VHH binders against Glutaminase (glsA). Designs and how they scored, part 5

Target 1, 327 residues: Glutaminase (glsA), of Synechocystis sp. (p73903)
Amino acid sequence: MGIGVNSDPKVVHHQSIPKPNAMAIANYRAITTKQWQTWVEAARLQALNGKLPQYIPQLSLVDPGNFALDIGDQNGIIYEAGDTDLTFSLMSVVKPFLWLYILHHRGWQWAEQKVGDRPSHLPFNSVEQLEQDGGYPRNTMVNSGAICLAGHIPGATIEQRCENFLTWLNHTAQCQLWLDQELLASVHSLPNPRNLAIAHLLAAKGYVEDATLALETYNQLCCLSGCLKDLFKLGLMLQCPQPPLQPDTTARVKATMAKAGLYEMSEAFFRRTGFICKSGVSGLILACLPAPSPTIFACYSPPLNEEGNPVAPLALLEFLAEFTSRN

## First folded at step 16 (VHH)

Design w2 (from y5 with E50Q)
Fold by ESMFold2, look of step 17:
Structure w2 (fold): chain B 327 residues (1-327), chain A 119 residues (1-119)
Amino acid sequence: as target 1 above (327 residues)
Amino acid sequence: EVQLVESGGGLVQPGGSLRLSCAASGFTFSSYGMAWYRQAPGKGRELVAQIYSGGSTSYAKSVKGRFTISRDNAKNTLYLQMNSLRPEDTAVYYCATSTRTGSEWTQYWGQGTLVTVSS
């Protein structure tokens, strides 16, 4: 079944990516090396006031000065800075690709029965929002939606489910991601009563069959790790999909990211800039930038602001947004 | 008006030590992280060391184990202790910060102090 209009409050209407309130045609290759260097210096000075997350011990031990940046398109890198060999976990940056996987393999008709595609009124980890909605997750960028989808990855065992997703993603994006077993152990060492309550509510309402399986699969997907090249290739897959991956499928994922990819700031930031982003607490932002040649921004810098977004990557995106607004 | 003034540069032989100071004024010093950058002749400016507002530090690979960044919030002063100096450490050294007014960030740089490492 295709895009339709219906009155079901748990099923949203399909729409294209919302139009930003300010749109510009950008030539990112016209930015001088001196300007890039000035912006990177400014962004990294702002990051001196950020903090590492303390609730995942292995993330709290990372060198806060780690930094890596690639911006480019399908024709190559426009600008690169920092140490691109650094590795990091995807954390929440995996959520768009879980959504992509489910849409690609199960289709929209199946997926809309399990998760919605609309913004949440409450925080991304809210049990209360899920309760108010009768167990139907608001979208796939919040924990309830991602846990629900993780519970539906096909496979006879947990190992097979995780391998199916990982192998597909590596093949489709030409990445070399891996499951970081030490990070997974660190995640397991911490109680997460909100995610546990979410998983149980999903199971109680029939949206997943097994709460523990859904939660454990989700935890493992968040511990998938790679380097900046892998992150850039994930962005390239979203911007320039290749067969058998359909452009309509990546367009749906980007529409969800525009609504929900940066926590509370998502829609306002997209409306102002046209940038489609997903952040992760390890220090990542992956962004799709509008341009005649669709452009990818991939940046790693661990220090976070109070809202949980990485300081330096966000500052760089603000500089780019001002640049495109002036031209 | 924000001001950053570096001092302590000079001529030193390889293997020697220097301590750089950066006197800061015009902002709440203890609220913001600080960094040292350097620029060698004919090269771009590069990060040397960082001290975060929470007290954590980070160093460029080329100086780790030899340089130590520190601060004295009571004196509004940032320091860089430079040990085991090498000729490749020759550069103008700058201290820098970024401060926030409302939602706006502004970066500030000192005028620099020259360090020359030569036999």
Scores: ipSAE 0.855, ipTM 0.955, lowest interface PAE 0.6, mean pLDDT 89
Fold by OpenDDE, look of step 21:
Structure w2 (fold): chain B 327 residues (1-327), chain A 119 residues (1-119)
Amino acid sequence: as target 1 above (327 residues)
Amino acid sequence: EVQLVESGGGLVQPGGSLRLSCAASGFTFSSYGMAWYRQAPGKGRELVAQIYSGGSTSYAKSVKGRFTISRDNAKNTLYLQMNSLRPEDTAVYYCATSTRTGSEWTQYWGQGTLVTVSS
């Protein structure tokens, strides 16, 4: 009975981001307004079959017809649709930026001791996976990774930790994000035993000092809210980093997004479309094309598919990918 | 073959009411969400109302409180009750849906029905 050598969960195998095939530089600026409208209509029609999340009461009460879209690059917006004044919470879309914050402030050497960079085959909130891995989170896009990193934001209180992160993010990305206290209350209104178990396991294994501080900080980060302009700017920060951010840092974040930003769909979607994505349960997808095009896709549409990803944004990205393949 | 056929359009005075119908065939009507769109003369097509597969509804700001989208699954029919009609509501109204076969989605549109609001 060969004792299967449990590979040390701390060995971060840097799987090289599959080099996107020679991505034909898609000229999205050549797309007609009529074509954009056609895609938006098609995507929104598909979204009629999506569902709002039920496990956060406030998110279940939003208008499912909410829609906002920005596509652009460093030179500006290429196409805009919907109501860009709508506000939304980042939810899991905050995870790349938490990762960015930690990398920027602590560096990779420190970070790799706390969290890995391996894809997950189990749900993003899996306790089982974390247990199997000895308490070492697989990546920063699953809840265990995000909770772990949230536990290491500087500050004497949970509120101060969130404020420190928020201040940094707003300054760096030139955003006007804010903490939605009503949403936070809604998050607190229902127990999340999985996240609680994750936080306690992290603490027990020494990856965070205080489970409660880590989890509550994470909850607050998820409740950071803004508008489409903010989301687009966050994308710009990833695609066109400015000092003091290093390009290598944002590249690492994008690599992790490619692997885990759409949960179990992430790798397949990246291979098929070339888009690096991060989704959130509030109905957000932030997507980037890797070099040479610094395209940013920011979309808000609340209806989710069975996997928990926004339906309309995904459809739009598919249309764009198809367009790119033909042109 | 999927078919959507709108009816119920016509001429109405400001403040009046109309009820549009969309008869659907060729797909499992109850499994899919539906939407109403409209296109005014010289303007682009705009979303008016949505009814999701789960039964939730959404409305454009311009029609909220005046229009009601509903469906009768037994009759495979989508409805748009339009109250307090205004001249700016004048348009051709279309029902639309998207159906899934495997991994592929196909969108379908009716031929439209004209609503004219005029004194």
Scores: ipSAE 0.921, ipTM 0.976, lowest interface PAE 0.4, mean pLDDT 94
Fold by OpenDDE, look of step 16:
Structure w2 (fold): chain B 327 residues (1-327), chain A 119 residues (1-119)
Amino acid sequence: as target 1 above (327 residues)
Amino acid sequence: EVQLVESGGGLVQPGGSLRLSCAASGFTFSSYGMAWYRQAPGKGRELVAQIYSGGSTSYAKSVKGRFTISRDNAKNTLYLQMNSLRPEDTAVYYCATSTRTGSEWTQYWGQGTLVTVSS
């Protein structure tokens, strides 16, 4: 009679980022321009088979050929390609930074009462998983976790909550993010019954006070927009935190990204490539190599694969991983 | 074996038009997006136009409004209609794609066709 240790869903196992095996610190600065170009071409050719999301009208209207790439470290950009002036929304890429915000302001002890840190085997927008877990979000990278945390941003109004977050993020990361009102309108134009159900369940279970405030705040956070430089700076903030941001805080965020940043593929991808990632439906991937390498990978390419991840950025990361394995 | 064969290049006067073709074989043409690239003398290769597997198209800023990428799946042929040609459009034009076998992607390129725009 095997006592199924009902692992209390509330136990946040602080799993340290698995030390990537002694992955040889690849010197990405040694990569020739020609090699970079070859990879970019290959990645973009693969992306020809990707699709734009259809459930947010504005995201379906973007040029699928949009492309921007920055790879760099604390010393600056190693390689840049595409149109770096392109603007995009963060969408789910905001989730790590929401997590960072909460950890920074409330601490992990408070946060663990509201959200877990376990990988999800169901889609990021699963209501079923949340139900099974008694309303306790599995992690901060799924919608239930993000909505939950969004509900706890201080402010009297949704707009103030978003502004509070945005102001903090821009200041901390030295970004120039802004709320895309047109995108927000587009998000509002189509109901999201799953997110609505998630928000209501969270409220019903006492994880948020107001379902509507939580969800709408989350929606606004998703619609924060910027350019490639902003995305890179966000990565830099994670990799090279500056006071008052604590290294342990960013480490926790990165650990969560490793587990859940690419949906169900996250852990496998991390093990294979060494990159911790967060993807978004707008075509973003922000990726980092864990210490000792401070490498930041910021890429925008809208076409998505069947799993909902940007095709070209993923391909590029694979090429980099292969390069690292050989050098 | 996947093959891409470009044709239609030649000498044209500024303001003229040219239509390039890329005959594809060795893969399910209709299932894959295609792209045109070009390389001018002494310059790097640059993306010109894309047609995605879903049918959407994208263009480099330099050719937008002048060039049109299209495909005929029945003929396994990719096209690039080039209008209002300029001397700066002089290049070898390449057709390209990437096909998937299992988990692996392989990119394929044609040999190219030369377009010369000169008075």
Scores: ipSAE 0.926, ipTM 0.979, lowest interface PAE 0.4, mean pLDDT 94
Fold by ESMFold2, look of step 21:
Structure w2 (fold): chain B 327 residues (1-327), chain A 119 residues (1-119)
Amino acid sequence: as target 1 above (327 residues)
Amino acid sequence: EVQLVESGGGLVQPGGSLRLSCAASGFTFSSYGMAWYRQAPGKGRELVAQIYSGGSTSYAKSVKGRFTISRDNAKNTLYLQMNSLRPEDTAVYYCATSTRTGSEWTQYWGQGTLVTVSS
């Protein structure tokens, strides 16, 4: 696999996972129960100053004190806290798995003609970033890339496209995700002019064939819902892929998450910690933690910071990062 | 210097009521959310109730419907109204908060007030 020079605004790269500035060698099983409890208390106290998103009415009505945490590896759970039976929508956490779906079924050579793999320096929903780039989305972790990819899921109807993706994801990760119809109705209850403009620009520039179909398929994928065990299994799939998933395919998805999975803080956070993360506005962080046994962090806590990342899960990752730098 | 001082604990019969107070000082009280935690003898500390900086509330399943968290920002005081008390509510109750200076968070805990529910 080589690097080619393409016309502006896109450049073709074969990318590996970006290297962190410091190597993390972690024994998460050495963390005592008392230390976990102290960290969870601290993280949840910080979250008392977060806010629920107001854009989607169903998300604004969630109990802000909902909390669930699993950290573990292929050998089982290391630590668990909160109410792991709580359900939530994936929202933006679906984006890595849409990227995985497209890479698995269409291949890199096809995919790179539709979406880039560069960080975005404007907000995740920016029409201006997409305009500056001539309609070529920066990456798959921002709305323009995800809407573009959603427009390429096969199916005769929006519902068939969503079911095709959902069925594949549930089978591949051994999850029991579902489309939350009440949440979808809530998503439809307020206009999203930025996403509409993105979809039309993609179609105008030839990156999708049907703006309405791409946008609505994307909306349905964001309303796929599950519980913490489903989120953990999604992380296991990325960290410990099984045939027919190729390790190179999951490695590409993780490389994109390292560059773009936490909005503006993504690259700096990855370089400092080695943690590969994707956040979602429902209150989720899914993270791949480097360790001798590849480790998964799955956490749900609805209150968000000003950048849109969940406060408590991010605080826990900061505590873990400090632990790994010492141990 | 942040200070949190709980009061109002005591001995009460099952089915009774108590009201806990937490006097807060040393920070802008109205800008930060607050929580009540409790710790029974020999057990870990557990979350009881939360009040968010925006005013919303949340409760542990074991106390929902029986306990009410509230605050009076003019008096810098957090409250926990505990009704229909049960022996399993016996614990030291702590108020807590986290405040931020720049990008650094610091957690603060009161010294606790003992609630004993027994006949």
Scores: ipSAE 0.852, ipTM 0.954, lowest interface PAE 0.6, mean pLDDT 90

Design w3 (from y5 with E104T)
Fold by ESMFold2, look of step 16:
Structure w3 (fold): chain B 327 residues (1-327), chain A 119 residues (1-119)
Amino acid sequence: as target 1 above (327 residues)
Amino acid sequence: EVQLVESGGGLVQPGGSLRLSCAASGFTFSSYGMAWYRQAPGKGRELVAEIYSGGSTSYAKSVKGRFTISRDNAKNTLYLQMNSLRPEDTAVYYCATSTRTGSTWTQYWGQGTLVTVSS
């Protein structure tokens, strides 16, 4: 750590949570109800120009005006808005928790032989990036890494593997997620040639034993569903881990999220704000906010920008970042 | 430069109907979604209805089935058809939008039009 005293570009730093360039610490409980209401109005007006994902039928027919927000810490909710009983699929938001599962049960030394922990230079679903890297996935927040890890969840059948992961996650985070069988059936009816190519390349290069097993397990994990309370509790687990989870394990997951959790904007956003985020195509952002009391932001709003990140949750995070820079 | 001007408010008996209009200028109207909000005396402003840039709509639970949002892009006008009005619909109604210049979003609100529902 700190081998290069003069910022030599050849120095390789210890894998830790990336440092923000302009991070500030604030008391989010000081934000007035009126200010929250104004920010929510602004964020939702911006979302009027977002789009629902068209390639997933059940997501394309969701009410675009669905909205739910919780922000809080281990002492309780700071602010809540919208309909927190709405349900949604986790989609890509499951990826940090798959990483957590593998690190917790298999350890870092085993995991690093299967998947990297560095940003991708090409899109999250790129077959070309995986080809250029000889089948070694860049990180667990892109499809190649997540499919690789899904292929290593223990169990005799796909269904047992998914149940083992689901049961562990619900117990550990105290949430009530479930596998949405209707969404899974919809996923089965739609070819995904990029993910299929990724799975076969992983198997051909020896990173998974069985391409079909890895891909189908990954598909089921993406169809895990819950409500905003469940998403908030997943954030609490990352910010305030309880035994047997090791704090170093959750810190590694958060470091990966900081590098890769918001697609191409991930590292720049973290460096500017200190916010550690993961987005999902169903309209979710889960974020860990730095504060004297570690804070969780959980928000659901379906309309997405062109990068695939939800418009309203991002706008709210930008407002919070501006607030923390002034206070 | 962006302006939103509401009209069509007034006094109406319970069970009656009103149509609100919002005349928009200063931006490419057809490119942006629009919303209606309302604020009753002594209460916070609340969302009523949305029309997305792609044409889909969404409604608050309290008005779904009674109110209809629509737009006429040729006239740069947003509408709210309000049927089966109730005393709790009494409020100042605002139209709103957010537009983007470069990387910056700006929110615009009209001055509002008063709807009073009473016997």
Scores: ipSAE 0.856, ipTM 0.956, lowest interface PAE 0.6, mean pLDDT 90
Fold by ESMFold2, look of step 21:
Structure w3 (fold): chain B 327 residues (1-327), chain A 119 residues (1-119)
Amino acid sequence: as target 1 above (327 residues)
Amino acid sequence: EVQLVESGGGLVQPGGSLRLSCAASGFTFSSYGMAWYRQAPGKGRELVAEIYSGGSTSYAKSVKGRFTISRDNAKNTLYLQMNSLRPEDTAVYYCATSTRTGSTWTQYWGQGTLVTVSS
């Protein structure tokens, strides 16, 4: 689904062009175990200079050396490293799946009345961007779009709304996610005036019915937690959708991730690598990699760079991009 | 030129202790995290302990509670205190770091120091 195509081939008519021998197509299964080990070492050494987020107390206390990696496809795992039983919260990685939920249940025509599908020119949590756009969020990967969509999950209470989403996601992706109550309490312990202002502006402009319900549903969704196997299965759902989930729906979600899934680096990274990614502040990157067999990269490593993206997972993706470009 | 030089390895009885040192030069030592890795004969290299640039530490499950990573920024030296040593701790121990110049990361490894735990 992410594969580009060259639409302007050059043909040389004045020479006998030999029938090309099929050139070996580099693929992720051709990478040796020793090469993977070398890359993991390099990536984890870079992460020694990352920082844990300080604005959510529970996240600042995790073991910074936590690490888990799965890369694979529908045929199974290609490479696995670290402690795959570690648990973590999804945080912003939940946003693509909230978008998927809304598109699946309401369709694009309804959804575009609530949220756009274009890049933001200001930070992901900007109240100014939302004001300039009359309360219409730029996309679902920024906080305004995610809070808006959370306000449209059905349910009489915040808890029921979260449970409805959670039950659907676990069933559809075959995951065992849960709401981390201790993390939720940690999220509540610190003021977030930007998200509060966003929620009230959305309500004032008619994009959500109730600012408090939208914001607190969003907070609960960000505290949904699982292990690496759950993250990998979420990626499988995006790459290999099964009925009743339509391929066009997952394609739209991946298109938004390519534009906005890695904060300010999203478009440039996608343009250079073809990798479609979403990061989360707990230390996650989920990526859809182009390949003959659609491939999933799922990685957990808590230390973050200054932009808020995890250091080791990004380094691994850079090594993969370099290797596949040369081989 | 960045250099990392390990020392302090040797032969020790099970239950004994050793302290490894890693002398670092050629970079701003206090600005970068450091790690200890080890490689047993015929095995792949594995992470033992990490000290992050902000000062926090992390340990492999197999050594937690027995090994302590530390550093002395005034002496540009990384340490690994190894207590309650077991035969499975027998390995060549390496210190390592990654430093950044501009947008480029470079990894550095010491030559290693051999630890043998045998009765």
Scores: ipSAE 0.857, ipTM 0.954, lowest interface PAE 0.6, mean pLDDT 89
Fold by ESMFold2, fold request of step 21:
Structure w3 (fold): chain B 327 residues (1-327), chain A 119 residues (1-119)
Amino acid sequence: as target 1 above (327 residues)
Amino acid sequence: EVQLVESGGGLVQPGGSLRLSCAASGFTFSSYGMAWYRQAPGKGRELVAEIYSGGSTSYAKSVKGRFTISRDNAKNTLYLQMNSLRPEDTAVYYCATSTRTGSTWTQYWGQGTLVTVSS
């Protein structure tokens, strides 16, 4: 439809990765086992002052001392710690992969009509930001963008929509993710009036056809669960895409993560460190680290700081950033 | 000057009990979580138990159900109650914390107390 014609005023420019202030040459394989152990101890001691989210009951009952870490590249694991058999939900970490799904299947020209690629001036769940922008979501890492894109996954029912996405993601990344029904029940157990208002505004402005289906599909995607191996493979897919995924598609997803993947701290953290991250309230950080061999950091630690980012994974990334700036 | 001083270690028979204490000073004890770590001969240091600043606790699988971490904020003291002790629990036990001044985190460790579980 409409080749060469764009009457939608919501056309936005290609999203680019913000550049860091300093160049870093990283050899993560040179870090000794003793250094890793020291950093993990330090990070976990800092996490003793973090808190579990209370607004999703099943997340508030998790053992706060759960911990799992993988860092590696396509040649294998560089360092591993904790209990890598622990399972967790992706929560917001699913958002980059929803963006990847849409870009892969529909392309940028279709996708830019539905969602932007710019940072938000207001919080990730803001109805006001969406209102100010006429219903056009700022980016896919905020709730309005993710709910919008969830509303465009094909399927006759919300369950079929979630299954279509899940099957594609598992096949493409070679993961074993599943929909955690008990967690989904916990998500339903408390009202989320902000997300409901977002979904209705998107529908009222024509960005989704059915507010209820979009919102519930989004809720199910957030309850997709796996273990650290799955999270690492998701990162490997972003860093080392295999056909039919195109490198410029994953590059665009990473550009959005650099701008919006860590809530309000996203651009400043990327500018300082060069690390491209997405956090999730279950305690996850997935990060793409710059290196001659593209490197994946995948970490699970439930306690969160006041901004909602996991304390121990963020501390580990800070240690890594300091190490690379001095070495 | 932050100080952490462990006490209560000693020789105990398998199946026995010990209570470790960690006297803390030089920081606002009630504001920070605390942890117990241990180091057995020939092994690296490992996490044993944690108590979070909000009061929740966590345990290594090898000690869950046998050990209990607790604290008394009025006495600035951290405890580890160790029951059903096994020879594999033989280690030097350390208490630890991390405190923040401004944006800087500093880790503090006690000198350790030796627990020996042997017939």
Scores: ipSAE 0.856, ipTM 0.954, lowest interface PAE 0.6, mean pLDDT 90
Fold by OpenDDE, fold request of step 21:
Structure w3 (fold): chain B 327 residues (1-327), chain A 119 residues (1-119)
Amino acid sequence: as target 1 above (327 residues)
Amino acid sequence: EVQLVESGGGLVQPGGSLRLSCAASGFTFSSYGMAWYRQAPGKGRELVAEIYSGGSTSYAKSVKGRFTISRDNAKNTLYLQMNSLRPEDTAVYYCATSTRTGSTWTQYWGQGTLVTVSS
């Protein structure tokens, strides 16, 4: 009768992110325009087999052919393609920055009491996993973690909480993000019983004070919108933090992204490609290479694969990884 | 072997219409999205239109409202109906797709068909 050592779900094992193999700093600036075009074409052809999400009406109505790409570093853009004037919502891509906000304002010691840092093996919106873990969210990239943290943004009202976060993020990243009220209305148009259940469970277990405030704040954060330039700047903030942000804080966020940014496929993807990523249902992937090359990959393409990740951006990252392996 | 063969190109006057076809073979045509690209003389290749596996369509801004992409799965054929043609539409037009085997994607292109719009 093997006593299954119920590992205390609250034990945040500081698993040292295996030092990514000293991945040779691929000189992406040496890539020809023709090669970039070939990769973009290939990625977009793969995306023809993707689908738009249906559970948020406004996201189902976007042009599936929308495409925007920036790859660059602290010195500027290496390559740009598509329509850079397109606007989009962050959706789940807001989660790393919510995590960053909480770490910056409250610190790790406080945060670990509210949310874990372990990978998930169930879907990002799983209520079952949260129940199994006694209401303690597995990590900050799944909905339970994000909703939990959203419940702790200061402010008397939901609007004030969102504004406090937005103001901080825009200032820190030098972005011009805004709350898309139409999208928010669309999010409200269909019930999300899973997120509702998550929020209630968090409240019942004492991880948030008010389930409604937590969930609605999260919904507003997801509806923050911008353009490719904003997305790239968010990547720069993670890769090249400026005071008052501490490098250790952004490093922790990136470590969580490596484990959970693409949910169940995150660790395998990181090992294979070297990229840490966060995806969103709107068609976004923000990806970073770890030091010494502070490369930022920002891509918008709405078609999603079966796992719920954007097809074209993932394909492009695979091409880059292959290039790096050969050079 | 996957093959894509374009046809229907030719000389047309400005304001005229033309219908391109792409005959596909060597893969399950109905399971994959398709696209039209074009390359004008001395210019790079550009996307013209897309039809997704789910049936949704997308168009370049330059052709929106004038071109229509469609498919007949029973005939394994992709179409591009081009109306209100302009001299700037002069190009070699290519059909393209990407198919999946296991975890590997492979892209395929036709040889192209020439469309010339001139008075």
Scores: ipSAE 0.933, ipTM 0.982, lowest interface PAE 0.4, mean pLDDT 94

